# VH-VL binders against o60147: the designs that were tried, part 48

Target 1, 175 residues: o60147
Amino acid sequence: MLEKNKYLYIFRHIQTNQVLLSQGNVLKKTALFQLPYPLQKPVAPNGMRPAKLRKDHWVPLLKVEFPNESMFQSVFMQLLNYRKYRSVQPLTSDLLKLPIPVRRRKIMRQEVPNTIADLADILNKEKFPENSVRLQLSDKSDSEYADWPPSVQIDSEEIKLSRGFREKTTVDEAR
Short names: E, the ipSAE of ESMFold2; O, the ipSAE of OpenDDE; V2, 0.75 times the mean of E and O plus 0.25 times the DockQ between their complexes.

## First folded at step 1 (VH-VL)

Design f3 (framework fv_dargistotug; at its last look DockQ between E and O 0.45; V2 from the best seeds 0.00; counts 0 for: pae E 8.3 > 2)
Fold by OpenDDE, look of step 5:
Parts: structure tokens; C-alpha cells; sequence
Structure f3 (fold): chain C 175 residues (1-175), chain A 120 residues (1-120), chain B 106 residues (1-106)
């Protein structure tokens, strides 16, 4: 199997806390397709897909290095599937009692912890080799949103935050 | 070893339909997207769209909507391209090509291509 | 759609020559650019991805450089098997290809 970019970057929106997945350290326009289109069914929080990519509104949340491209692809696909599944779930009665704008904000705020939890769950199921997956977080406290399997090694150093991208490092350039 | 094997050449009349198959092997079929690329005789490459092999959701490029349909049979790791109401202008070699989800990287493996000739 | 303009469209060269092909994007695509080689009657072959990363199995005489809107493919020493048509491809949006550059024997 040919190895290509084996890095998963997860970005969060600085205002809405929406989450985007990226194989590269720079967001591309098609990444927005991960967000629900306002007019699309099933019912998702409307207006959650921006018309344009504003790179300055996104910051890196975490970076994951996989052993190879195949493992990356598997996890990436599953992450998107988990998110899609969650988006079609019925709203709880508590959420339905809230005004729509408040409801939407509350849902969006859950995207970060949900995504992290999803990632951990997927990795737990995959049973990758011990310490074969490298996880680096912009905020180490975010790792507490889930229990991580032995396959995951959490870096002690936090990633540097850059809007719209994560600056290339020697490690990134060596990929 | 990764391989994409496409169905053989087709000769069709205008108005007819054609269905090209692309059988994948040597990797997890549902972990990579499948792209379709058209190349008219003596011309360049045109991206037609791609299909999410995990969900089955197709995405069509502009100019390739309506008469073009992407589909899957995941049980046999095969992607299909169907073209209806064929026109002479559809004469081309059609390639399937493996890509990543949301086409994040280049197409690393290609089928051998399928020539579709539309002639009266 | 993002347009990619390749130059030149045709290039005549000899074995051993240094060959450079340029690909210009109509807008900033960061490093989301790939290069392909296609020989007559064959499917394209991926050479470079992410603007400068060499695909596995591709000879080291091939290299890619550039970012933003200007990109180059370089063959340091042209070999007999390198006579072919080369295409750039952007992956920042839905993929589009350049018009191609045919490298012919002088």
C-alpha cells in the first residue's frame, strides 16, 4: 500500500465550534461540504454551512498521525459517518424547548467533544498496534473528552494554533 | 496489489445507453472514493465526478449531470458508470480512478480505461 | 471552477535534458496540486502529489515545486521512457486538469 498524507487535521470554528476534517494542514474549499447545507434534508441545524471558506475563522483542534494511508482513510470515513449519523438523530425534548437560535448554538458547541469522542471510539474499535497513532491537541484538556486506546500516544506538547492552517513543521515536511 | 479493472470497449448508436464497470481489488473498497475521468480522442482529462464508496453518494461535475449515473455494487467491489441518451460527443475513453474521501489527494490508481464509441 | 494553465503545450527535448513544465492556477490552491504522466493508449500515472511529494515508485529525477498559483514539474535528466504527456491537477476544489504538456523527442 502506497503511503501518502497520513495526517488528519481537525479544525474548529472560532465562533460556532463547528468541526472540519482535513487531510492537509490547510483547509480547502471542499471541506465545507462536511457541514449541513441549510436547505438539505434530513433536518439539521439550518445555515450551518458557510457560503465561503473563511480560513481566518478556523483553528486547528488536533492533529492525528496514522501509521499508513489505509488506516487514515478508514478512520476518516468512519468519522464522517459518525457525524452524519448524529445529525439525523431526533432532537431531545430539552433541546426542542429552546429557541431555534439557542438550540443551534448548543448543538454546534457539542461538535468538538463529540468529534473527539467519536475518534476515540473508532480507534478503540480498530485495535491498531500499540502507540502506532500519534495524537497532538491544541488543548491537552480536550483529550479528557474520551478514553483512548493503547494504540494512541498523546503528545505532551500542544500544537501551535494558526487560523486556517497549521504551520508546517519539520515533521510535516518529512511526510 | 491494488488493481482497477474496467469492462471492455463499447460501440453504441446515438440514443443508446452504456454501462461501464470498474472492479477494484487489493484494498478496502469502501475506504477510498472512486472517481470517473473522461478523455475524448486526442484531448485532455476531464473529471466527471466521484462516488462515495462508503455511503454510495455520487457527486457529479458540472456538465456531467442528468445522463451520467454513478453506482456501486460493494459486494463485488465494483463501481459503475452509466451513460444514457448517448451522443457522438460522448465518444471517449472513460477511466475509473481511486481517490480519497472528498478527493483530498491525487488519483493514485487508475483503471485501464474503457473506450466508448458512439457512431450512427 | 479553477482553471489550470500549463506551459508549454508542446516541448521538444533530448535524452539527458533538464525539462521544466509550468502549471498556473487561476486562484490560490495552496499545495493541493498533483502531476500525472500519460503515455499513448495508457491510463495516467500519478507522479507528484501535494505539489512536491514524490509518489512511491516514481524515479527521483522527477520533482515538483511551487505553492499558491505557480507550480513546476521538473525532470532533471530526461530518459527515453519519459516522452509522454504530462498533466497538472488541482484538488483545492472539485478537481480540474491542466491542458497537458506533450514532451516529444527532438
Amino acid sequence: as target 1 above (175 residues)
Amino acid sequence: QVQLVQSGSELKKPGASVKVSCKASGYTFTSYGMNWVRQAPGQGLEWMGWINTYTGEPTYAQGFTGRFVFSLDTSVSTAYLQISSLKAEDTAVYYCARGTYYILTGFDYWGQGTLVTVSS
Amino acid sequence: DIQLTQSPSFLSASVGDRVTITCRASQDISSYLAWYQQKPGKAPKLLIYDASTLESGVPSRFSGSGSGTEFTLTISSLQPEDFATYYCQQLYEYPTFGGGTKVEIK
Scores: ipSAE 0.344, ipTM 0.792, lowest interface PAE 2.3, mean pLDDT 88
Fold by ESMFold2, look of step 5:
Structure f3 (fold): chain C 175 residues (1-175), chain A 120 residues (1-120), chain B 106 residues (1-106)
Amino acid sequence: as target 1 above (175 residues)
Amino acid sequence: QVQLVQSGSELKKPGASVKVSCKASGYTFTSYGMNWVRQAPGQGLEWMGWINTYTGEPTYAQGFTGRFVFSLDTSVSTAYLQISSLKAEDTAVYYCARGTYYILTGFDYWGQGTLVTVSS
Amino acid sequence: DIQLTQSPSFLSASVGDRVTITCRASQDISSYLAWYQQKPGKAPKLLIYDASTLESGVPSRFSGSGSGTEFTLTISSLQPEDFATYYCQQLYEYPTFGGGTKVEIK
């Protein structure tokens, strides 16, 4: 019975706090499709996609270990759907009062806490066994953005990676 | 049961236009991207690009930015490929293929293909 | 574009044989590679994604391995229904496909 564990990796941008989801510890270029629109459209409030992937600007936020592929795929797709749904919601009156550059910064700044809350909400709604999902954070205080179900075991050790562009998972699989 | 059903084969003359349809069923259409793949007779597979089914924003591969247009009708869960100013070299089978927004798992479901033949 | 080179382009095999197909990428693509099977007149079928993960419903005789620039598809005991053309595909950036490997009856 040699089932391989699967990891969900979540990265954040070092300056904007935007978030990208990944199945590997190396962020692929197409991950940028997760962001709503190119930044070159300043009148579109959700158009905040960089033109290219700068791998040195994306650092680990957290990783989640699942016991199998099915759990990983279910959670990953739901996270993307949560983010897509949020990206088209009407802006609040308070946000609309702000100048466009300030408004964009505030929207992007919310991506980290929103993503963490979305992950916890998904895991709370799933019927996963107790302690079957291991969560590791780069900053353990980020776990305070949400309430975690009994299925989640939060690792006491923080992620030590500083820039997050290593192919550690691929090497482990190719051994 | 996920299905992608494409429109039937087309025989066209050079300079004409064609519109290939790809109707999806068995899943939430706007939750997955739609890719288009070309295969000339006896040749390999060539990715043409994809369309974000939620926003309608297309992305075209290099070499497909001119005469090729992706579009949607989400009310009937259908993606379209339109090719204008047809050339003999456009003769191929055209496939639609479902992928995720970030192309995580490859293309897990394909249409049956639509043969477009361009001859004088 | 990332170029994928498959080898061999053709091979002949008998039922029960072990078949190995190689895909080489022109740059490091980590584990972002998929394998497809295509029979004549049919659409491709996804076999393997993420280099080594079997798609649901794919027989366990299929396996994938590799990372970086070198990848392998293996069929441990070839069956009659496995005679087809096999393609690799990279998903690190805008997808590209390998040239294909046709597996024929010996």
Scores: ipSAE 0.315, ipTM 0.751, lowest interface PAE 4.6, mean pLDDT 85
Fold by ESMFold2-Fast, scan of step 1:
Structure f3 (fold): chain C 175 residues (1-175), chain A 120 residues (1-120), chain B 106 residues (1-106)
Amino acid sequence: as target 1 above (175 residues)
Amino acid sequence: QVQLVQSGSELKKPGASVKVSCKASGYTFTSYGMNWVRQAPGQGLEWMGWINTYTGEPTYAQGFTGRFVFSLDTSVSTAYLQISSLKAEDTAVYYCARGTYYILTGFDYWGQGTLVTVSS
Amino acid sequence: DIQLTQSPSFLSASVGDRVTITCRASQDISSYLAWYQQKPGKAPKLLIYDASTLESGVPSRFSGSGSGTEFTLTISSLQPEDFATYYCQQLYEYPTFGGGTKVEIK
């Protein structure tokens, strides 16, 4: 079940440009199940194991503060659904024409613009009050990947991570 | 658990055709690509190509175009390798092996191999 | 296509020995290299992927290193079950395998 809170953090992998969604400022190893290209190969028969999480390899991409837990949950769930459907889409003909290394780099690099565009799309569909959603971006130029609704206030405040930005274990991970 | 089970050995004459099957179980068939690898007697491993199990599109390595056909039956989670106009040089063990759609992390599960012998 | 050259093609070793196998790529493949173990009559088994990441269930005596064009597989203390043929594989372009290194008991 989703945790009740009003903050969404999105992290970017510094080497691959893949992104992770988090319900708080601490990344859990289970967040790695979101990745379309695993940092490690899947070991579960019908799933993907959490990879070893290296704190120095993940940096914040953006942080969103919502007015309440219901709005957070709605947006977070919709982002997970967008991400899930993107991960199972067939390759476009344009991508299939590219050499494998170029194709891989292009697909992974598109995760940042895709995620930002998805977030903006969701926020444009929702009817939130003016300036009720606070968005912080580590690189402000990333705001240009989308058109933002009046509900969004783009804040220049630095994104702060807790000292607990480390691996969390669950029963599934402990094996 | 994840298993890839291949069809039994085949003895064929030059000019014949053969169809090797690879049945997957223990995972969602369309979530991973299927690779084909050949190994001639006493020789090393040779990648033949792969098929995208989600789209059905095959990709063949240089040297495996024309006579070699990759196909699927997703309803029974099975991949197929067909070789037409068999030649003596096609004598080899043929393996199916699971990879990601992008063949990025290595092949983590393999079939047991199918020996195809072509002799007159 | 990208050529992989393994050296040596054959080596004799004793239980407890440290064994190193080298794989050289004809061009830069970053870290897109995997190592496999194959025993006679068996399918290959994935040992290492992404040059240095150990596959689940593989003993810690196996390790991989390298990037770019030079890669090594090391077995720190050879065990009886480690006598096999080892292959490197690049996944940077369409996959190709090295010629293999057969590790035999002295």
Scores: ipSAE 0.007, ipTM 0.489, lowest interface PAE 11.9, mean pLDDT 79
OpenDDE, second read of step 2: ipSAE 0.106; ipTM 0.723
ESMFold2 (binder alone), look of step 5: mean pLDDT 93; pTM 0.954
ESMFold2, look of step 7: ipSAE 0.029; ipTM 0.636
ESMFold2 (binder alone), look of step 7: mean pLDDT 93; pTM 0.952
OpenDDE, look of step 7: ipSAE 0.059; ipTM 0.716

Design f30 (framework fv_dargistotug)
Fold by OpenDDE, second read of step 2:
Structure f30 (fold): chain C 175 residues (1-175), chain A 120 residues (1-120), chain B 106 residues (1-106)
Amino acid sequence: as target 1 above (175 residues)
Amino acid sequence: QVQLVQSGSELKKPGASVKVSCKASGYTFTSYGMNWVRQAPGQGLEWMGWINTYTGEPTYAQGFTGRFVFSLDTSVSTAYLQISSLKAEDTAVYYCARGWYYDSSGYDYWGQGTLVTVSS
Amino acid sequence: DIQLTQSPSFLSASVGDRVTITCRASQDISSYLAWYQQKPGKAPKLLIYDASTLESGVPSRFSGSGSGTEFTLTISSLQPEDFATYYCQQLYEYPTFGGGTKVEIK
């Protein structure tokens, strides 16, 4: 069977540092369902509708190329699970002392390093073949948030993506 | 060989409940989301929502909240659609379809569909 | 929600004909579009994804093109087994389907 999707893009919000996962280089509106705290508070069927996607508010964080779709989906699902798990963890005593809005902002600010660390942890557990996963970062220094397994090859060049999306290239056409 | 096999047709009275099953085989169940699509007689396709097979979290489309419930039994690779307080307008064929919610590759495998008829 | 408008709703053609079906989106959906074929009493079958990528096992007479808001499904030479209803689907946000195009025998 032809492999369809093997590219993971991660975007960060320029104001809140919230993180969105994307399959492909174009951020879809439904990605907003990933957010534990909505950017806006609209009414939805389940109580929350996604806010308007402001593509200009999201910048690329990293790009991951997987050997196949199965590996991509496995990692993607686990990343979402890790995020959900953190959102339901008991708050520390220090956080409980803060007003709710301040507390939420503080938690959101940690999403970038947490997501990077989660990705590394997931990849460490998956034990993929050596150099089978290619990682490209918008900022190379972000790689320092985690220890990467041998399966990950970090690209020496930083990604050059526009806010919210990148135009498709011949390489991305086969995602 | 990937297969989605759904439960048989249902005939129900208004106000009753129905639970449709979708059993997956031939692939890792938790690696793909499961979508539900409704098709009223002689009408087009309607996306009802999806369930994250890894986390168990359901997402419902507008118009399919309240009476519609997605659930899983991962031990047998099965997804379920439950409809409560059935109405005549719920008469339709219901499909389960494999697909990653965030992908653009569409739904590559479908169940054979389950006809639910609601009649007094 | 994003609306997809298919045209025509009905199409009569003969075996061997070139058939073209269009799908217009109410907003830019990039290439997040799929095409399905459905025969009576059967589940839809995926034909094309990402606007122009042919699904494995689908005959090469099927092709898809377009991006943004205008998309086209083409059957280069209609075969007897191709008489069916075809649907487009956008996957940019909440998935929605076009109204369908029924291809009938002339």
Scores: ipSAE 0.018, ipTM 0.659, lowest interface PAE 6.1, mean pLDDT 85
Fold by ESMFold2-Fast, scan of step 1:
Structure f30 (fold): chain C 175 residues (1-175), chain A 120 residues (1-120), chain B 106 residues (1-106)
Amino acid sequence: as target 1 above (175 residues)
Amino acid sequence: QVQLVQSGSELKKPGASVKVSCKASGYTFTSYGMNWVRQAPGQGLEWMGWINTYTGEPTYAQGFTGRFVFSLDTSVSTAYLQISSLKAEDTAVYYCARGWYYDSSGYDYWGQGTLVTVSS
Amino acid sequence: DIQLTQSPSFLSASVGDRVTITCRASQDISSYLAWYQQKPGKAPKLLIYDASTLESGVPSRFSGSGSGTEFTLTISSLQPEDFATYYCQQLYEYPTFGGGTKVEIK
């Protein structure tokens, strides 16, 4: 019970660039509740059943290793707060002029740069020790969406997966 | 230490309402979802739904739409289940159970259960 | 909803026995399955999650296996405190529980 996850995983949808946050290295169906725009029709007529998670449509965007569980929890919760804040803000007049399908595509496309910028903003406000936070990206160029604080060490090594998005970590080991 | 403490047993007449509470302690309340599970006497476990403790948004299983309401008071780390227009078939032990917010890895902590008896 | 069928519904066993309980899902649920133990008058206790991961503090005589539609819970050497009802639960869609398996002393 004293050991907790200190890794944040962020996944992106291959078509829409919508983003899912995960406390673990494997996506669970409940992560879909984060999405304002459903990826497929609900199976129930009234929308009471959520869309099924298609793991083959989600790829890792980035992985963050924190010094401890408390820092992970703080940053994870703040990132969720940033996403919630964005979802309730009024749309700009420029977006309101666009047809609904075009508007949705444009908003969804911005989730990757917005999430990365939000993560960096949170880390810049926190006073973590230098090089204490390790950031791994699937595409290193995505790091350019933000200015990172001295606490962040960007690893050029790509995120490695084995069998269906599972990365080997001590948190997920059977031992 | 993580603990979920539920309110005491209730004896109600048909048509009455009941509100069951589930007070959480020992962890950050909004980091885990809260699930409600029912067990009628001599029967198995039945998932009723859950509430997202971070957003406050409830999700109900198909059999539990209408008379059942999930709610929160995050200031006191408490989740609530309200049942209106009680029927005899609502007689059961009602459990709250902690599940991962975004990782449905099973429910690691449960309340002790609240027996609701509906009899004429 | 996804149906979970547990078998057997009831079994009679002695201390030291190897006990196996099966849970069959009506559709592929990958590894999104948990196992619980419930003793009379008590809340359920999580034993296994993600089909085969042992919950912290659970004795090593408990193990889970399977993926897709067929899963098993095994107790390698039954102890007196293991006489209880066992439930599987899927978490792939809206959660559902199996009907339970009552393990009674012989």
Scores: ipSAE 0.007, ipTM 0.486, lowest interface PAE 13.9, mean pLDDT 80

Design f31 (framework fv_dargistotug)
Fold by ESMFold2-Fast, scan of step 1:
Structure f31 (fold): chain C 175 residues (1-175), chain A 118 residues (1-118), chain B 106 residues (1-106)
Amino acid sequence: as target 1 above (175 residues)
Amino acid sequence: QVQLVQSGSELKKPGASVKVSCKASGYTFTSYGMNWVRQAPGQGLEWMGWINTYTGEPTYAQGFTGRFVFSLDTSVSTAYLQISSLKAEDTAVYYCARVYSYGRFDYWGQGTLVTVSS
Amino acid sequence: DIQLTQSPSFLSASVGDRVTITCRASQDISSYLAWYQQKPGKAPKLLIYDASTLESGVPSRFSGSGSGTEFTLTISSLQPEDFATYYCQQLYEYPTFGGGTKVEIK
């Protein structure tokens, strides 16, 4: 057992503020299917696959540690469902009044606060044991987008990584 | 609960046309693409193409252009496969399958057997 | 099109056996590979996606591994209900399926 499924890694795009969820500390190309607004033209003619993933454009937003895989899976699936529900909801009249490019940018920029709020909502509903879920953020002020339940322990240390959750190896630094 | 329910089996003569339906329920139809997969008797699975349920744009695999048409009616959450100028080699079970995030076909219809014989 | 070759095409096994099915791609497909189970007269059922991620509700005895051009589906302890045909599928380009592996009772 590798316990690989007890961490949820959440990434933010440096330009668009779009969010990707990952079970691993490195993003896979398939994660791009989470995006309603693709960043690149699909390579496959069928449109099913995004062109490519530029890992250096995605930075850590937050990391969540769960005590077991069952709790991780429950929260991960619920976050994906919240994201799907948001993407199919009718746009507000305020958004519909905006030109399409402005509307698109505004919707994308809201993904960070929306994801954090959704995570907190799920954790408040689940009623996990006190201090059983550890949350580490890249910017602690992002925790202010929600009210957190007693089950959440927010790490005093911020994520220091600037290029996803992958740390540079000695070999990478030498090159 | 997610369900994809296909129309019943068809027996057709060469040169005829057939239209297979795939009715979706239990989810937002336009949030997931719909794929068509064929399986000839005793053979493996063969991907025919997909249709974007939001835009209505179809994409066909090589060998399925011309006689094959994907369409949809979003008001009744239904996707359609039409085959024109039927040939004996079109005899197969035709499946619809929805595509989900991470590129997977997570739910499939029960299949529609189309038999082409004289 | 990307070609997928499954090995073996036929496998005979007993309940409790560990069975391994291999899928080889004609080019690098990263982790864009899924595994399906099909029983006679039934539609295929998704088992594994993204090469190694188990679909919800699928028994833990099923596991997938591999990346690039070589992938493996493993059933750690074969059960009576596991006798079926298994297909790999790539979604890196236009989707294609492997030829299938029929798992039969020894």
Scores: ipSAE 0.000, ipTM 0.479, lowest interface PAE 14.0, mean pLDDT 80

Design f32 (framework fv_dargistotug)
Fold by ESMFold2-Fast, scan of step 1:
Structure f32 (fold): chain C 175 residues (1-175), chain A 119 residues (1-119), chain B 106 residues (1-106)
Amino acid sequence: as target 1 above (175 residues)
Amino acid sequence: QVQLVQSGSELKKPGASVKVSCKASGYTFTSYGMNWVRQAPGQGLEWMGWINTYTGEPTYAQGFTGRFVFSLDTSVSTAYLQISSLKAEDTAVYYCARTYYGSGWFDYWGQGTLVTVSS
Amino acid sequence: DIQLTQSPSFLSASVGDRVTITCRASQDISSYLAWYQQKPGKAPKLLIYDASTLESGVPSRFSGSGSGTEFTLTISSLQPEDFATYYCQQLYEYPTFGGGTKVEIK
């Protein structure tokens, strides 16, 4: 149970590419607090519906194993701070030229490369011991979004999780 | 030491407005969401919604849209609940409670603010 | 909206008694259930989260069990300070609370 808090799981939405952080391999609905843009379809006639957590719409992006809970907490907090920093930055002139729905889609698509780059930046700054952090990805090519420090050991085996969600779920675009 | 300190009790007439504050200390304000929970006299707990302290976006439960507004001032680590056009049925103790984004449990609560609406 | 039904709504007990409170969910919520204690005039206090994990500082006489739709809070040997109202809360969807169970002295 103590060691349960040494794992950081990062999930991505199969349609929007939005990212959620989790302390375990099962997403809780409260993780939706991390999203600046709700996943809701067009507003219902009686008003906006709250975003729903559908476990079949979220797949693992990566898993990070830390040697202890202190290192996990430090990295997790810093990653949340990086996400906050990105969410309050002024929009570029290129983004401001786009219609709001197109702009949101473009911003959401960048969450995967941005999160991976942020994670690597944090790990580069922390100077953890060599090979002390184990990184496992669902798609190993995603590791190419960043340069990793000597503290990181990238696992050759990709993630294959089946606990309330699937690694690769068939997407129904009408849903 | 984590603390959530709420503003004092309020006595209001129907149609007035009230603004309740919840000041956080002892932790990084934006790392935890803030929930609002209502308890009418002699009744149980009712979740009203929460505000994402990271983005500033509020989410309201059914029944708490329109007259209820969640806001925050991150510079002073304070969350606010404003109720407009007060009705007698709004008489209740209002609590703030924090939630970690990776967990849904409410580990720390404010002491509560009694709002009484009477003519 | 997920409904939580607590039983009993009222319980009369003596110091030293074993007290059991049940919480039933209208649908499967896995283990995303918490228990809170509220003493008169005070804010609720978290006792148990993730159905069975005891919050730091909570006495070991409190325990939680269950998964899916049926959950139980047990106090193995009731103490004077345990007379309070207890609430379950689901966190699987947007939070909802049970109606509460008031534990009073006999």
Scores: ipSAE 0.006, ipTM 0.513, lowest interface PAE 12.1, mean pLDDT 80

Design f33 (framework fv_dargistotug)
Fold by ESMFold2-Fast, scan of step 1:
Structure f33 (fold): chain C 175 residues (1-175), chain A 118 residues (1-118), chain B 106 residues (1-106)
Amino acid sequence: as target 1 above (175 residues)
Amino acid sequence: QVQLVQSGSELKKPGASVKVSCKASGYTFTSYGMNWVRQAPGQGLEWMGWINTYTGEPTYAQGFTGRFVFSLDTSVSTAYLQISSLKAEDTAVYYCARLRYSSSFDYWGQGTLVTVSS
Amino acid sequence: DIQLTQSPSFLSASVGDRVTITCRASQDISSYLAWYQQKPGKAPKLLIYDASTLESGVPSRFSGSGSGTEFTLTISSLQPEDFATYYCQQLYEYPTFGGGTKVEIK
């Protein structure tokens, strides 16, 4: 309830580099439904309930501040569509030739650069006003995965999470 | 409801060109890949390739390079298949079909019969 | 490309019969196999995905089983409306279809 709907947070998993999108500085357990591959036990795609959310295993990748909710919603929805698109397209033949565990690991490791590139592509397409969008990265070198439009101002300040983010790490799927 | 509606049947002479359309509705067009499948008279199903509906990038199966072109008009949620320099062996029903994850083609167009005869 | 071999290519069965169709892959495709029903003059309809998961709205008499290289589609009690050609499809690599099995009701 402390945050306005002008901020997009993107988190990465410390082990797999899988990425989650959030409209606030706290991850909800339902965010796990964004993941095509389970974190804890291998199961066929589309056949499993997502693993429980362990907030201590997720770190902020980037934070984007928009001047209004309309711009935020447009970018957020497009980014979700990019991620959905990547999960539903046929995999390349080179990836399909790899054993399943190796394939999954390779796909997961590419989520960070892919998400950053997708975000930049959306922002370049939208033609927002100069310096209207603030991009804050946990690792500034990650900005090198894309060319950013004049609408984006890159900030080096540390991304701050809510006090409760790391305190509430288990029992997320028990009910 | 999800629907894929294709253009009507075509009768063409050898050497002509044809463009088949597949109009999607009931879902976000750019979130699902579009596949093309051919079925010659009395024959089975043959995957021709797919097009990335977000980027517009096509991928063609072996045997469908050169004369076959996949394209999109995202503003009207429509995918197109163009066949140039038509030959008699191109006579077939052409289907568009939506890919759902790596699991299935969950929705199909009704098919477009292309007949190539002199 | 991964080749899928369906057997039999054709079968005739009576209403109420149990029908089984086999699909064999040229290499291990795990569970990335779907089954489709195609009635004369119509587009294919998805029946089963991920080898054994029944698509919503498909009658429970249809079931799929198998993994790796050998898969089966079973119709436990054949109905008149099941007159159709059935196709398996792999989605482990770029998609390929089996040759089809035509089921005719006697």
Scores: ipSAE 0.000, ipTM 0.478, lowest interface PAE 14.2, mean pLDDT 79

